# Designs tried in a protein design chat: VH-VL binders against Rusticyanin (rus). Part 2

Target 1, 147 residues: Rusticyanin (rus), of Acidithiobacillus ferridurans (p0c918)
Amino acid sequence: TWKEATLPQVKAMLEKDTGKVSGDTVTYSGKTVHVVAAAVLPGFPFPSFEVHDKKNPTLEIPAGATVDVTFINTNKGFGHSFDITKKGPPYAVMPVIDPIVAGTGFSPVPKDGKFGYTDFTWHPTAGTYYYVCQIPGHAATGMFGKI

## First folded at step 4 (VH-VL; framework fv_fezakinumab)

Design g21 (from f7 with heavy chain W54Y)
Fold by ESMFold2-Fast, scan of step 4:
Structure g21 (fold): chain C 147 residues (1-147), chain A 119 residues (1-119), chain B 111 residues (1-111)
Amino acid sequence: as target 1 above (147 residues)
Amino acid sequence: QVQLVQSGAEVKKPGASVKVSCKASGYTFTDYYMHWVRQAPGQGLEWVGWINPYSGGTFYAQKFRGRVTMTRDTSISTAYMELSRLRSDDTAVYYCARVDYGDYLFDYWGRGTLVTVSS
Amino acid sequence: QAVLTQPPSVSGAPGQRVTISCTGSSSNIGAGYDVHWYQQLPGTAPKLLIYYNSNRPSGVPDRFSGSKSGTSASLAITGLQAEDEADYYCQSYDSSLSGWVFGGGTQLTVL
């Protein structure tokens, strides 16, 4: 279910990401990992994901970690999703990307100064994953990153 | 009343550094990213980079990486752009412009700071 | 050199229609990135004129319109007025540069 946040609350939530930036990679450590992703932050193109003020970064997560994901839609006028798949790019506009192993589903469109956000917990097995937006055309246009 | 008030014109020698300020008022400083854009005399606009005033996070255009540093002081709602190792072709009007969360649009611009680099 | 190509100048008579082109490539407009337009009156900072290809901010008259197709975008000005004399800039994002890019600017003269 989607909750609503004010901008001060959004900014506070973005500070909760536990990763460390190196180049275009965000590296996480420990047994519990907190990923906070936004779509779309100021200074970045539509459509894109941001983690730690990086566009579509590669996320490096320790094998066996519990991953707590918070996804915030900061993109006025548009809906987005944050969904995890083992299928890599390229992505077609249609059909939907399957299988999805964890994710948010479609966000509400931000309005009245409020931004939709939701949380989920993911327990990955070792391997390569991708986070994608399931809105038709968004992943095809580049709205995805590697895990 | 939103205002972005920039520091006054500067004249510098090649190899020097310049630090331009942009003081924000009329809104919550940390609710908008601050971008910097320059314009050489008689030329077009060129994007330099941005700073997130809340986090201090920055991103610079590749052309300026290694020479530009963006900072801010939240206690006085002021953003700074420092450009080092100045060359004659850095002569330009430097603008700050704010960008709202979710809009990516440069909705308010400062009046510009002319930086002249000459011998 | 500007990444997006605009004609350096265009001209028209009062009441006429003028179109300003903005030509990109596969790494920017051709990749699907939106185009925004700015108007710069002499001696002033640029002002947002059109955003997300075709939307107008409050206060911009509907004489100004934008469109995007393929690797290019266009700004159309109908009912041309002397007050429209200005430089016009297109802006988009370039994935190969990982940054915002502007056109070289077009000077509009109302004759």
Scores: ipSAE 0.413, ipTM 0.779, lowest interface PAE 2.7, mean pLDDT 88

Design g22 (from f7 with heavy chain N52R)
Fold by ESMFold2-Fast, scan of step 4:
Structure g22 (fold): chain C 147 residues (1-147), chain A 119 residues (1-119), chain B 111 residues (1-111)
Amino acid sequence: as target 1 above (147 residues)
Amino acid sequence: QVQLVQSGAEVKKPGASVKVSCKASGYTFTDYYMHWVRQAPGQGLEWVGWIRPWSGGTFYAQKFRGRVTMTRDTSISTAYMELSRLRSDDTAVYYCARVDYGDYLFDYWGRGTLVTVSS
Amino acid sequence: QAVLTQPPSVSGAPGQRVTISCTGSSSNIGAGYDVHWYQQLPGTAPKLLIYYNSNRPSGVPDRFSGSKSGTSASLAITGLQAEDEADYYCQSYDSSLSGWVFGGGTQLTVL
């Protein structure tokens, strides 16, 4: 279920990400980590995710951690999703990327100064994952990152 | 009503630094990106980078990394671009321009600041 | 020096048609990134003229139109007027540079 937030509320949510930036990597620590990802803001051409103001950063998460994910779509005019998969790039334009191990499904399109957000909890096993947007063409044109 | 007012012309020697300001009014400063674009005399436009005023996050064009720093002061709705180790070929008009969070268009531009680098 | 290539100048008489080309590569226009156009009147900052390849902002006459094909884009101006005399710049995104790129600019002279 998607909730709606105003821009000041979005700014407050972005501050709750517990990661630390080093280069193009965001590193998390602890037994429970909070990832706050936003769909592209102006400043980057479509398509992109942002975590800690980084475009599509690599996320490093401790083995065995519980991951609380908040995803916010701030890109006016477009829907997006944040879905986690073991399948790496390259991605096809049209078909759904499968399998998905955790994720949000499709966000509403932002309107009237309101932005859709949702959260989910993910319990990863050790390994390499990717976060992707399932909107047709988005992952194929670069809207993904590595975990 | 939207206005971007830039600081006055600067004359600098090679090796110096320059800091250009862009004061925003007529809109909520933290709701838009601020981009910087320069134009050498008689030449084309060249993108320098952007700052996100709410967070202070920045992204710089590859050519300027290591020499440019963008900052802002939200209490006075002002963005700054500082360029260091100036060379004669940094002589240009430097523009600030705003970009909405839901659109990629440079919709309002400042009038520009001429920076002349000469010995 | 400019990443996108434009002719340095173009000229026409009032009422005529001119076309300004913008040539890119596989990392920008050829990769499918949209093209925007800006008009810069003498002594002023650039103004958005065409966005997302072919759309016009409110207040821009329909004499201005844009198109994109392959690695190139084009700005067409029909029914030339004296007030169209300006510099015109194309803009796109370049994935290899991870940044916005502009053409070198085209000076339009209305004879």
Scores: ipSAE 0.170, ipTM 0.664, lowest interface PAE 4.6, mean pLDDT 86

Design g23 (from f7 with heavy chain Y33W)
Fold by ESMFold2-Fast, scan of step 4:
Structure g23 (fold): chain C 147 residues (1-147), chain A 119 residues (1-119), chain B 111 residues (1-111)
Amino acid sequence: as target 1 above (147 residues)
Amino acid sequence: QVQLVQSGAEVKKPGASVKVSCKASGYTFTDYWMHWVRQAPGQGLEWVGWINPWSGGTFYAQKFRGRVTMTRDTSISTAYMELSRLRSDDTAVYYCARVDYGDYLFDYWGRGTLVTVSS
Amino acid sequence: QAVLTQPPSVSGAPGQRVTISCTGSSSNIGAGYDVHWYQQLPGTAPKLLIYYNSNRPSGVPDRFSGSKSGTSASLAITGLQAEDEADYYCQSYDSSLSGWVFGGGTQLTVL
């Protein structure tokens, strides 16, 4: 279910991410981690994801952790998704990327100063994953990151 | 009315540091990112970096890493850019420009601060 | 040199059409990053003219239009007027530099 947030609420949610930044990597610790990702924060190129003010960072998550993901679409005029896959790049424009192991599905387009957000819980097994946007062309043009 | 008011012209000697300010008014300071762009006399635009005024997070263009520091003071809605170890080729007009959460673009620019580096 | 290549100058007569090119590479425009255009009148700060390849901000006349194809973008100005005499800059993002990049600028002279 997609909820709506005002800009002050978006800022507050961005602070809930539990990771620590080093270079282009965000590292998480503990048995439960909270990832907060945004689609196109100010100053970042379209299309991109941001975590901790980093474009498409690599996310390092402890083996066996429970991952709570919050995804916020802050991109005026466009929908996005945050979906997790084991399939690495390169990505085709079409068809949609399969298989998806967890994710949000398509967000509403931001309207009237409100931004769509949703959350999901993911229980990864050890391995390499990628987060991608399923909107046609977005992953193909770089809207993805490594986990 | 949105305004970005920059500090006045500076004349510095090589090796010195300069700190340029950009005071925002007419909008919520922490709702927009602040970028810095410079322009040497008669030359093109060159991006220096950005600061997120809400978080204090920064990112600098590769050319300026180690010499530039961006900060802000939310109590007075002011962003700062400090450039150290100045050289004659740092002579330029330095602009601040804001980027909106709604459009992600450089929608308003300050009038610029001329920094002259001469001996 | 500038990361994005523009012709250094373009000229035209009143009423004429001119086009300003912006040529990039596989790490910027060719990677799919959008192109924005700025107009700088003599003695002033740059102003946003075109954003996300082809969109006009409120107040920009429809004589100005933008397009993007492959590794390049272009700004078209129809019905040239004396007040269009300015420097024009394209801007995009470069993934190899992890930062914003500008073209070298094009000086438009209206004769």
Scores: ipSAE 0.084, ipTM 0.680, lowest interface PAE 5.8, mean pLDDT 86

Design g24 (from f7 with heavy chain Y33F)
Fold by ESMFold2-Fast, scan of step 4:
Structure g24 (fold): chain C 147 residues (1-147), chain A 119 residues (1-119), chain B 111 residues (1-111)
Amino acid sequence: as target 1 above (147 residues)
Amino acid sequence: QVQLVQSGAEVKKPGASVKVSCKASGYTFTDYFMHWVRQAPGQGLEWVGWINPWSGGTFYAQKFRGRVTMTRDTSISTAYMELSRLRSDDTAVYYCARVDYGDYLFDYWGRGTLVTVSS
Amino acid sequence: QAVLTQPPSVSGAPGQRVTISCTGSSSNIGAGYDVHWYQQLPGTAPKLLIYYNSNRPSGVPDRFSGSKSGTSASLAITGLQAEDEADYYCQSYDSSLSGWVFGGGTQLTVL
């Protein structure tokens, strides 16, 4: 279920991502990794994801790791989702992207200075994945990244 | 009231570096990104890049990569933009502007710093 | 040099309507990115006038309006007043450049 955070709490959660940035890639290490993604931060266009102040970065996760994902919707006026799929781009506006192997489902729209966030745990098998937003048109206009 | 107070005008020789400051007041400095935009005399606006004052993370427009460095000092709510290896075509007014979390609106701008590069 | 194309100048008489176009491409406005508008009075910093295509900040009168269609956007100003004399800039995002882009600017003269 979705919880609410104030902006100071959002900033604290963003610091919990365990990845290291190199160019447009965020690389994770170890048997348990924590990915923290946000929807539409300052400096980034609508629609987009952010990890470590990077727009839609490639996420490199070690084979066999347990992945704890936190997703925060910071985009005033819109709902978003963070869903993981094996289906690569390009994406159409419709139909919905499937199959989805793990994810958040649709977030509430931020209101009253509060931002919705949720957590899930993902146990990937080796391979290439993508994180996408399932709101119609968002992945089609670039709201996705590679894992 | 929100204010972004920028440092004074600078005159530099080609090849030198310039560091412009932008001091924020009237809001929580780390709750907004700080962007830099320049405007050559009689010309249009050109985006330079942004800094996240909370994390120190930065992103620069392709044209300025390798020459621009953005930093901040949270203890005095001040952002800095340093441009190196100056050329005459870097002569411009440099503006800082803030952007809210979840928005990409340049809602408040500093009054600008004129940087003149001439021999 | 500007990525978004605006007419360099427009003119109107007091009380009239004027429109300023902002023409983009498939990598910016045509890709669905929103358009924002800024007003720059002589000798001052730009000021946010319209955001997310058609929204007005507090204090901006109804006579300013924005719209977006296809690869273009427009700023409409009705009931022109002398104080509207300024440069107007559109702004969007460009996916090919991975950065914010501005139009070349339009000088509005109220004659």
Scores: ipSAE 0.392, ipTM 0.773, lowest interface PAE 3.4, mean pLDDT 87

Design g25 (from f7 with heavy chain Y33R)
Fold by ESMFold2-Fast, scan of step 4:
Structure g25 (fold): chain C 147 residues (1-147), chain A 119 residues (1-119), chain B 111 residues (1-111)
Amino acid sequence: as target 1 above (147 residues)
Amino acid sequence: QVQLVQSGAEVKKPGASVKVSCKASGYTFTDYRMHWVRQAPGQGLEWVGWINPWSGGTFYAQKFRGRVTMTRDTSISTAYMELSRLRSDDTAVYYCARVDYGDYLFDYWGRGTLVTVSS
Amino acid sequence: QAVLTQPPSVSGAPGQRVTISCTGSSSNIGAGYDVHWYQQLPGTAPKLLIYYNSNRPSGVPDRFSGSKSGTSASLAITGLQAEDEADYYCQSYDSSLSGWVFGGGTQLTVL
């Protein structure tokens, strides 16, 4: 279910994130919120997620919201995933992080100026969550953020 | 027509700080990252960091972390780079340059601001 | 030290052809990141000359061309003119540094 985007299309998608940045936190409002996350935008360390050009920011989502997530892999040479879990850090290299409550699965590796992206909808209950990459070692070395 | 107009030359003592401005016109200021690149006299180009004027997000080259701060004022389409604890080897022309969001192409450059650090 | 390697100088006579090389590594040009070229006339800011390996902005004559292969790129200037005397810089992106990287620059002298 992965689609392909050119770099100008990636930029257009990144601008659709409805959150507002304050420090290292992105705060969302409304009944339906749109989170747009990228894996390793130029200028960010491998491995990391970016939302609103912030590295691994904390995402604050209103209680009862429907969350539409778009995830784009912009990291040439590598696959990534965007998966949501209640399990907090630290993360081991292996085994796989369980349970996963919503997510993308593994992305294709970017090729020929095209970047893989996919969408999913998530209906959180109140509480603390984390977004993580399930590729072995990535969450263990910092590819995660708090929700 | 895209223009990036930078503030005038500065002379500073070691240990001081300097704040250079870059005023953008001819495009939507919040649509592009603003990068800073420096060039010491007779030397090559060295990347310092960037700011996203829309989000306020920043990223700095490892060499400058802890000494550089980038900010912007969207009401006047101006980006700022402040470098603190200046050393003589910070003497350089500092350029602002426009880079599209998520890209690495410097398509338009400011004319540069000479910062001289001497006692 | 510059991350991308360029010869420090090249020279040619009017009407001749010169080429300027830009050598990278597996973390930048070799990883598939595109190469851009900038021309810097004495006392001025760099100006975009070639982008995405081989494209020219409006106003850049077709005497300037770029190419990329493997871990390196080249800028070719044909029909060399006195006005071409300048410093030339290649630029790419490096994934291991998570940063924008430049060549050391090449001074072109028109004899």
Scores: ipSAE 0.059, ipTM 0.660, lowest interface PAE 5.8, mean pLDDT 87

Design g26 (from f7 with heavy chain D31E)
Fold by ESMFold2-Fast, scan of step 4:
Structure g26 (fold): chain C 147 residues (1-147), chain A 119 residues (1-119), chain B 111 residues (1-111)
Amino acid sequence: as target 1 above (147 residues)
Amino acid sequence: QVQLVQSGAEVKKPGASVKVSCKASGYTFTEYYMHWVRQAPGQGLEWVGWINPWSGGTFYAQKFRGRVTMTRDTSISTAYMELSRLRSDDTAVYYCARVDYGDYLFDYWGRGTLVTVSS
Amino acid sequence: QAVLTQPPSVSGAPGQRVTISCTGSSSNIGAGYDVHWYQQLPGTAPKLLIYYNSNRPSGVPDRFSGSKSGTSASLAITGLQAEDEADYYCQSYDSSLSGWVFGGGTQLTVL
């Protein structure tokens, strides 16, 4: 279910990410971690994800952690998704990326000064994952990151 | 109505630091990114980096990483760019410019601040 | 060097037409990123002249027009006037650099 937020509420949500930035990597610690991602945050290239003011950073999550993800679509004019897969790049324009192990599905397009956001909880097993946008062409043109 | 008013010209010695300010008015300061672009005398435009005024987040061009720091003060709608360990080839006019959400268009520019680095 | 390639200079007589090219690559203009143009009069800050390939801000005369095709863009100035003497810069975004890129600039002389 997608909820709506104003810009000040988006700002507050982005500050709840529990990670620590080092270079192009965001590192999380603890038994429960909170990842907050935005789709095409202002000043970031289309299409891209932002986490901690980093474009498509690598996310390092401790083994056995519970991951709470908040995803916000801040991109005027476009829908996006935040979906987690074990399938690495390169990505084709079509067909859609399979399998998806957790994610948001497609967001609404922002309008009237409001931005769609949703939350989900993910319980990863150890391994390498990727977060991708399932909108046709977006992952193929760079809208993905490594976990 | 939109104005970006920059601080005055500075003359610095090699090795010093300079901090240039850019005061915004005529719009909501936190709704636009602030970018910095420089232009050496007789040369073209060179992008330095940006700051997101509502988050405080920054991104710098690789050439300037380790020497540039961008900050802002939302209470006075002012962005700052500090460049350290100045060299003679840092002599340039430094511009602030506004960029809208999810965009890369520089729609309004400040008048520029001339920074001269000489002994 | 500049990521987008422009001729260093162009000249024309009053009333004539000039065209300024802006050549990119597959990581910027060829990737679908739009092109914006800025006019810089001597001693002043750059001013937005054309945005999103072909649009004019209020106050920019229709003598200025822009276009984009493939990996390149162009700025056309018709009915050239002495006041058009300036440097012209194209600008886009580059996905490989994750950064804003400018052309090297073109100095227009009205003879």
Scores: ipSAE 0.011, ipTM 0.580, lowest interface PAE 8.5, mean pLDDT 86

Design g28 (from f7 with heavy chain F59R)
Fold by ESMFold2-Fast, scan of step 4:
Order: C-alpha cells, then structure tokens, then sequence
Structure g28 (fold): chain C 147 residues (1-147), chain A 119 residues (1-119), chain B 111 residues (1-111)
C-alpha cells in the first residue's frame, strides 16, 4: 500500500535511517534497524538508489536483526521498486528478477509535489542479499546494491 | 522570484584559501541541493561538488577532494564553497546552481564569482 | 581536459543546419546515462537548452533538438540565426568518477 508524502515529510523520513556511513558502506547495529532508501535523489544519476546520500551503497545488517525498510520514490516521471533477492548481478533486461524474498512492488510516479512511499519489515537469515529495482532494464543498468 | 546572489570577485596569492558564498532567496533553501561548477577563462565547465542544505551532506569531485569544503548556514539561506592551497590554474568563475528534488537538472544559476590566483 | 569530447568549433551560414557531437565512453553515455545541453552566451551563466537527451525547456525553440545513440549524443540546430552564436556544452554522469562531467564546449559561429 503506497502512501503520499510532501517534500518536508520526505526529508524527515530520510533522517530516520539508523545506519552509519563508512566509505561506500552503510553499517547497521542493534536488534531492530531502520533502512530508508530513495530513488532518485537530486545530484544522483537515473537510475539509482540512495541511502545516506550514497549511490547504491553496500548495507551491512547484523545477524538476526529485524529490518524495517522505508522506500520513497523521489524520481519525477518514473516508477521504481525496492525488492530484495538472493540473486546477484548481472541482471537481464527481461524477465523479472526471481525469487524476491521481501519488497515493495512498483511505486506510483510522483506528481503534484507528492512522492510515493511504503514500508515493509524483513527478517533475514544470515547470508548475502541484493536490493534491486524490478522495472525492466533498471537493475540491468545498475539500479541495485548489496546487503 | 528565485535568486542566487554570489559574493564579489576575489584576488588571492598561491597557497591561500578562498571562500565563496551563494545566498538563496525566493524559495525554501533546504528544498534544493546546491551544486558548484567552475569555468576557467576561455575554458569549459567543471563540476566541483554539491551540498544537501537540509542534512549538510556533501559530495566532491575526485579532483578537488582534500582541497574543497562545502558548508551552509540555513539561518541566512547561504551556501559556501571554500577552496584551499590555491594554484594559478584555480583561476576561474565559480557558479552555484540549484537542483530540485525529483529532477536533477540545474534550473537556476548564480551570476558567478571570479577568483583570480596570481602573485 | 574534458571527459566528454566535443569539437572546439563549428560554423554555418544563416538559415543552415549544424550539428555538435558529444562523444563519451562506457562509464558515462555508453553506460546509459542521459545527456543534457547548455547554451552560454558571452558574459552570462550557462542556460539549460536540452535535457534528458531530447527534451526542450519552455521557451527553447524547436529548431534545437537533441539525440543520443551508443556512446555519443548530438545537438542539432536548424535555421541558424545570429543570436545562436554561443558556446554549447554537453553534460552527463560518469560512474567511474562518481560525478557529473561536461564536454569541452563548442563555439558556434554564424557566418
């Protein structure tokens, strides 16, 4: 279920991410972590994800944590998704990436100064994951990151 | 109406630092990223970096890392770019330009600040 | 040196067509990043002319058009007029540099 946010609400949500930045990695700690991802923030290329003003960063999440994800589509003119998979790159243009273990599905396109956002909770087992956009071609052209 | 008003021309000696300001008006300062782009006399454009005025987060072009610092003061809607250890080839017009959320195009530019580095 | 390659100058007669090329590499235009074009009149700041490869902002005449193919982009100007004398710059994003990149600029002379 997608909700609408104004720009001040988007800015407030972006500050809720609990990670710590080091180089191109965002590291989380604790039993519950909050990941806030956007697609696409000003100054970043289309298509890309941003966490803590980093393009497609590696996310390090502690074993056994409960992960609360907020995904905000800030990209004027385009829909996106934030979906988690064990399948690593490279990604084909088509078909869709499968299996998806958790995610948002396709966002609405931003309009009238409003941005779509949604939340989901994920309980990962230990291992390597990737976050990807399922819009055809987006993951194939680099819209993904490692977890 | 949107305005980006930059500080006046500066003349500096090699090894000095310069701090250029860009005062925004006519919009909510924290709703747009601020980019810096320079242009040496008779030469092309070169991207220096950006600052997110809401968070204070910055991103600098590789060429300028270690010499450039971008800051802002939200109480006066002003962004700053400080360049240190100046060389003669840093002589350029330095522009600030804003970029909207949801659209990463440079829609308004300041008039530019000429920085001349000479002995 | 510029990351994107443009010819340093082009010229044409009034009413004619010119094209300005912008050549990139696999880390920028070749990676699929969009190309934007700016016009800079003497003594002024650059002005956005074409964005997302082929779109025009309000107020830009339709005799200006853009295209992108492979590792390159082109700006076409038809029906040349004296007021088109300016420097033209292409811009894209470069993944290896993690930043915005510009072409070296092309000076257009209307003869």
Amino acid sequence: as target 1 above (147 residues)
Amino acid sequence: QVQLVQSGAEVKKPGASVKVSCKASGYTFTDYYMHWVRQAPGQGLEWVGWINPWSGGTRYAQKFRGRVTMTRDTSISTAYMELSRLRSDDTAVYYCARVDYGDYLFDYWGRGTLVTVSS
Amino acid sequence: QAVLTQPPSVSGAPGQRVTISCTGSSSNIGAGYDVHWYQQLPGTAPKLLIYYNSNRPSGVPDRFSGSKSGTSASLAITGLQAEDEADYYCQSYDSSLSGWVFGGGTQLTVL
Scores: ipSAE 0.089, ipTM 0.665, lowest interface PAE 5.6, mean pLDDT 86

Design g3 (from f7 with heavy chain Y104W)
Fold by ESMFold2-Fast, scan of step 4:
Structure g3 (fold): chain C 147 residues (1-147), chain A 119 residues (1-119), chain B 111 residues (1-111)
Amino acid sequence: as target 1 above (147 residues)
Amino acid sequence: QVQLVQSGAEVKKPGASVKVSCKASGYTFTDYYMHWVRQAPGQGLEWVGWINPWSGGTFYAQKFRGRVTMTRDTSISTAYMELSRLRSDDTAVYYCARVDYGDWLFDYWGRGTLVTVSS
Amino acid sequence: QAVLTQPPSVSGAPGQRVTISCTGSSSNIGAGYDVHWYQQLPGTAPKLLIYYNSNRPSGVPDRFSGSKSGTSASLAITGLQAEDEADYYCQSYDSSLSGWVFGGGTQLTVL
């Protein structure tokens, strides 16, 4: 289920990310973690994800945490997804990335100053994961990050 | 009407710092990112970095990390770029340019600030 | 040195076609990143001419066109006019540098 946000609402949602930035890594702490990811903020290349104004950062999440994810598509003209997988790069242009363990599915394209967003909750087991966009070509050209 | 008005030309000695300002008007300052791009005399364009005026978040090109600091003052709709430990090859016109949410495009540019670094 | 390679100059006669190349690598244009083009008249700030490879902003004549293939992009100017004398810059993103990159610029002379 995708909801619509205005730009002021997008800005407010971006503030809710609970992580802390160090270099190209965003580190989270506590039993409940809120990740807010955008695709694609101004000044960043198409295609990319942003968390805390960092391009495709590594996300470090504590073992046993409940992860609340908000994903916002801010990319005028394009749809995107935020999907979590254990499969690492490289990714094919026409991906069948399996398994997807949690995610959003495909977003609407932003229209009339409104941006699509959705929330999901993820309960990871310990290990390495990746967040990817499954729009054809996007992960293949770098639209992914490590968890 | 959108305007980006930059501070006047500066002459600095090697090792000094310079702080260039870019005052925005005609739009909501916090709704657009501000980028900085420089151009040495007779040379091409070189991207320096950006600031998100709403959050204060910044991103700098690798070449400038450790020497550049970008800030803003939302009460006067002004962005700043400070470059420290100046070298003679930092002599350039420094431009600010805004980027709209969703468009990626440097749609409005300031007229530039000439920074000359000489002994 | 510039990350994207452009010829330092091109020239043509009025009414002629000229093409300006922009050559990248696997970390930028070859990785699929889009190319934008800027026109800079003497003494002025750059102005957006072409965006996302082939799109024109309002006010840019259709005699300017862009294309992208493999690791390279090109700007074509047909019906060349004296007012087209300017420096032209390509721009893309580079994943190894994690930043925006420009070409070295091409000076266009109308003979």
Scores: ipSAE 0.043, ipTM 0.646, lowest interface PAE 6.9, mean pLDDT 86

Design g30 (from f7 with light chain D34Y)
Fold by ESMFold2-Fast, scan of step 4:
Structure g30 (fold): chain C 147 residues (1-147), chain A 119 residues (1-119), chain B 111 residues (1-111)
Amino acid sequence: as target 1 above (147 residues)
Amino acid sequence: QVQLVQSGAEVKKPGASVKVSCKASGYTFTDYYMHWVRQAPGQGLEWVGWINPWSGGTFYAQKFRGRVTMTRDTSISTAYMELSRLRSDDTAVYYCARVDYGDYLFDYWGRGTLVTVSS
Amino acid sequence: QAVLTQPPSVSGAPGQRVTISCTGSSSNIGAGYYVHWYQQLPGTAPKLLIYYNSNRPSGVPDRFSGSKSGTSASLAITGLQAEDEADYYCQSYDSSLSGWVFGGGTQLTVL
C-alpha cells in the first residue's frame, strides 16, 4: 500500500537510512538495517535511484540481517518501483518479474505536492542481488544497482 | 520572488584561489540543489558541479575534481564555490543555478560572477 | 571541446525557418537522457527555452519547438524575428562522465 508524504516528511525519511557511505558503496551493519531509497532526487538523472545522495550505489548488507526498505518516489511526472532480483544486467525493455524476491511494485505518480512511499521487509540469504525499476525501459536505461 | 544574488567580480593571479558566493531568496533554500556553470569569454557553457544544500553532499565534474570545493551556509541561504590553483584559462563568468526535484532544469540563474585570472 | 556538437552559427531572414542541431552519442542523448535548450541574450544569463525534448515554459511562443531522434536533438524556430538573435545551447546528461553536458552553442543572426 502506498502512502503520501510532503517534502519535509520525505527529507526526514531520507535521513533514516542506517548505512555508511564509502565511495560509491553504502555499507550496512547489525542484525536490522534500514535502507531508504528515492527515485530521482534533484540533480540526479532520469531514471536513477539514490541512497545517501549516491546514484545507484552498491549496497552491502550483512547476510541474515532483517532489511527494512523504504522507497520514495520523488520524481515529478513518473512512476517507479524498487524491486529486488538475483538476475544481473543487462535488462530488457520489459524486464522479467521472476525471480523477484522482494519489492514495492509500481508507485503512483507524485501529485499535489505529495510523494508516494511504501515499506517492505526482506530477509536476504548470502549472495549477490540487484535492485531494479520494473517500469518498462527504466532498468534497460540504467535504473538499477547491486546488493 | 526568486533571486540568486552572486558576489562581485574578482581579479586573481595564477596559483591563487577564488571563492564565489550565491545568496538565495524567495524560496526554501534546502528544497533545491544548487549547480555551478561557467562560461569563458566568447565560449560556451561548462558544468562545474552541484551541492545539495540540505545534506551538504556534492558532486563535481571530472575536469574540476581536486581543485573545486562547494559548500553552503543554511543560516544565510548562501552557496559557495571555491576554485583553487587558478590558471589563465579559468577566466570565466561563473553562474549559480537552482534545480528542482526531478526536473533537471536550471530554472533560475544568478547574474554571474566574472573571475579574471591574470598577472 | 564540447561533448554535444552544435553548428557555431546559423542565419536566416525575418519570417524564415531555421533549425539548430545538437549531436550527441550513446552515452548521453542516445542513452535516452532528455535534451533541454537555453537562449542567451547578449550580457545576460541563459534562460530555459525548451525542456524534456519538446516542452515549452509559459511565455515561450510556439514558433520554438524541439525534437529528438536517436543520438541527436533539434531546435526549430519558425517565423524568425529580430529579437530571436541570441546564442542557443542544448544540454543533456552524460553517463560516462556522470555529469551534465552542454553543446558548444549556436549564434543565430537574423538578417
Scores: ipSAE 0.090, ipTM 0.653, lowest interface PAE 5.7, mean pLDDT 86

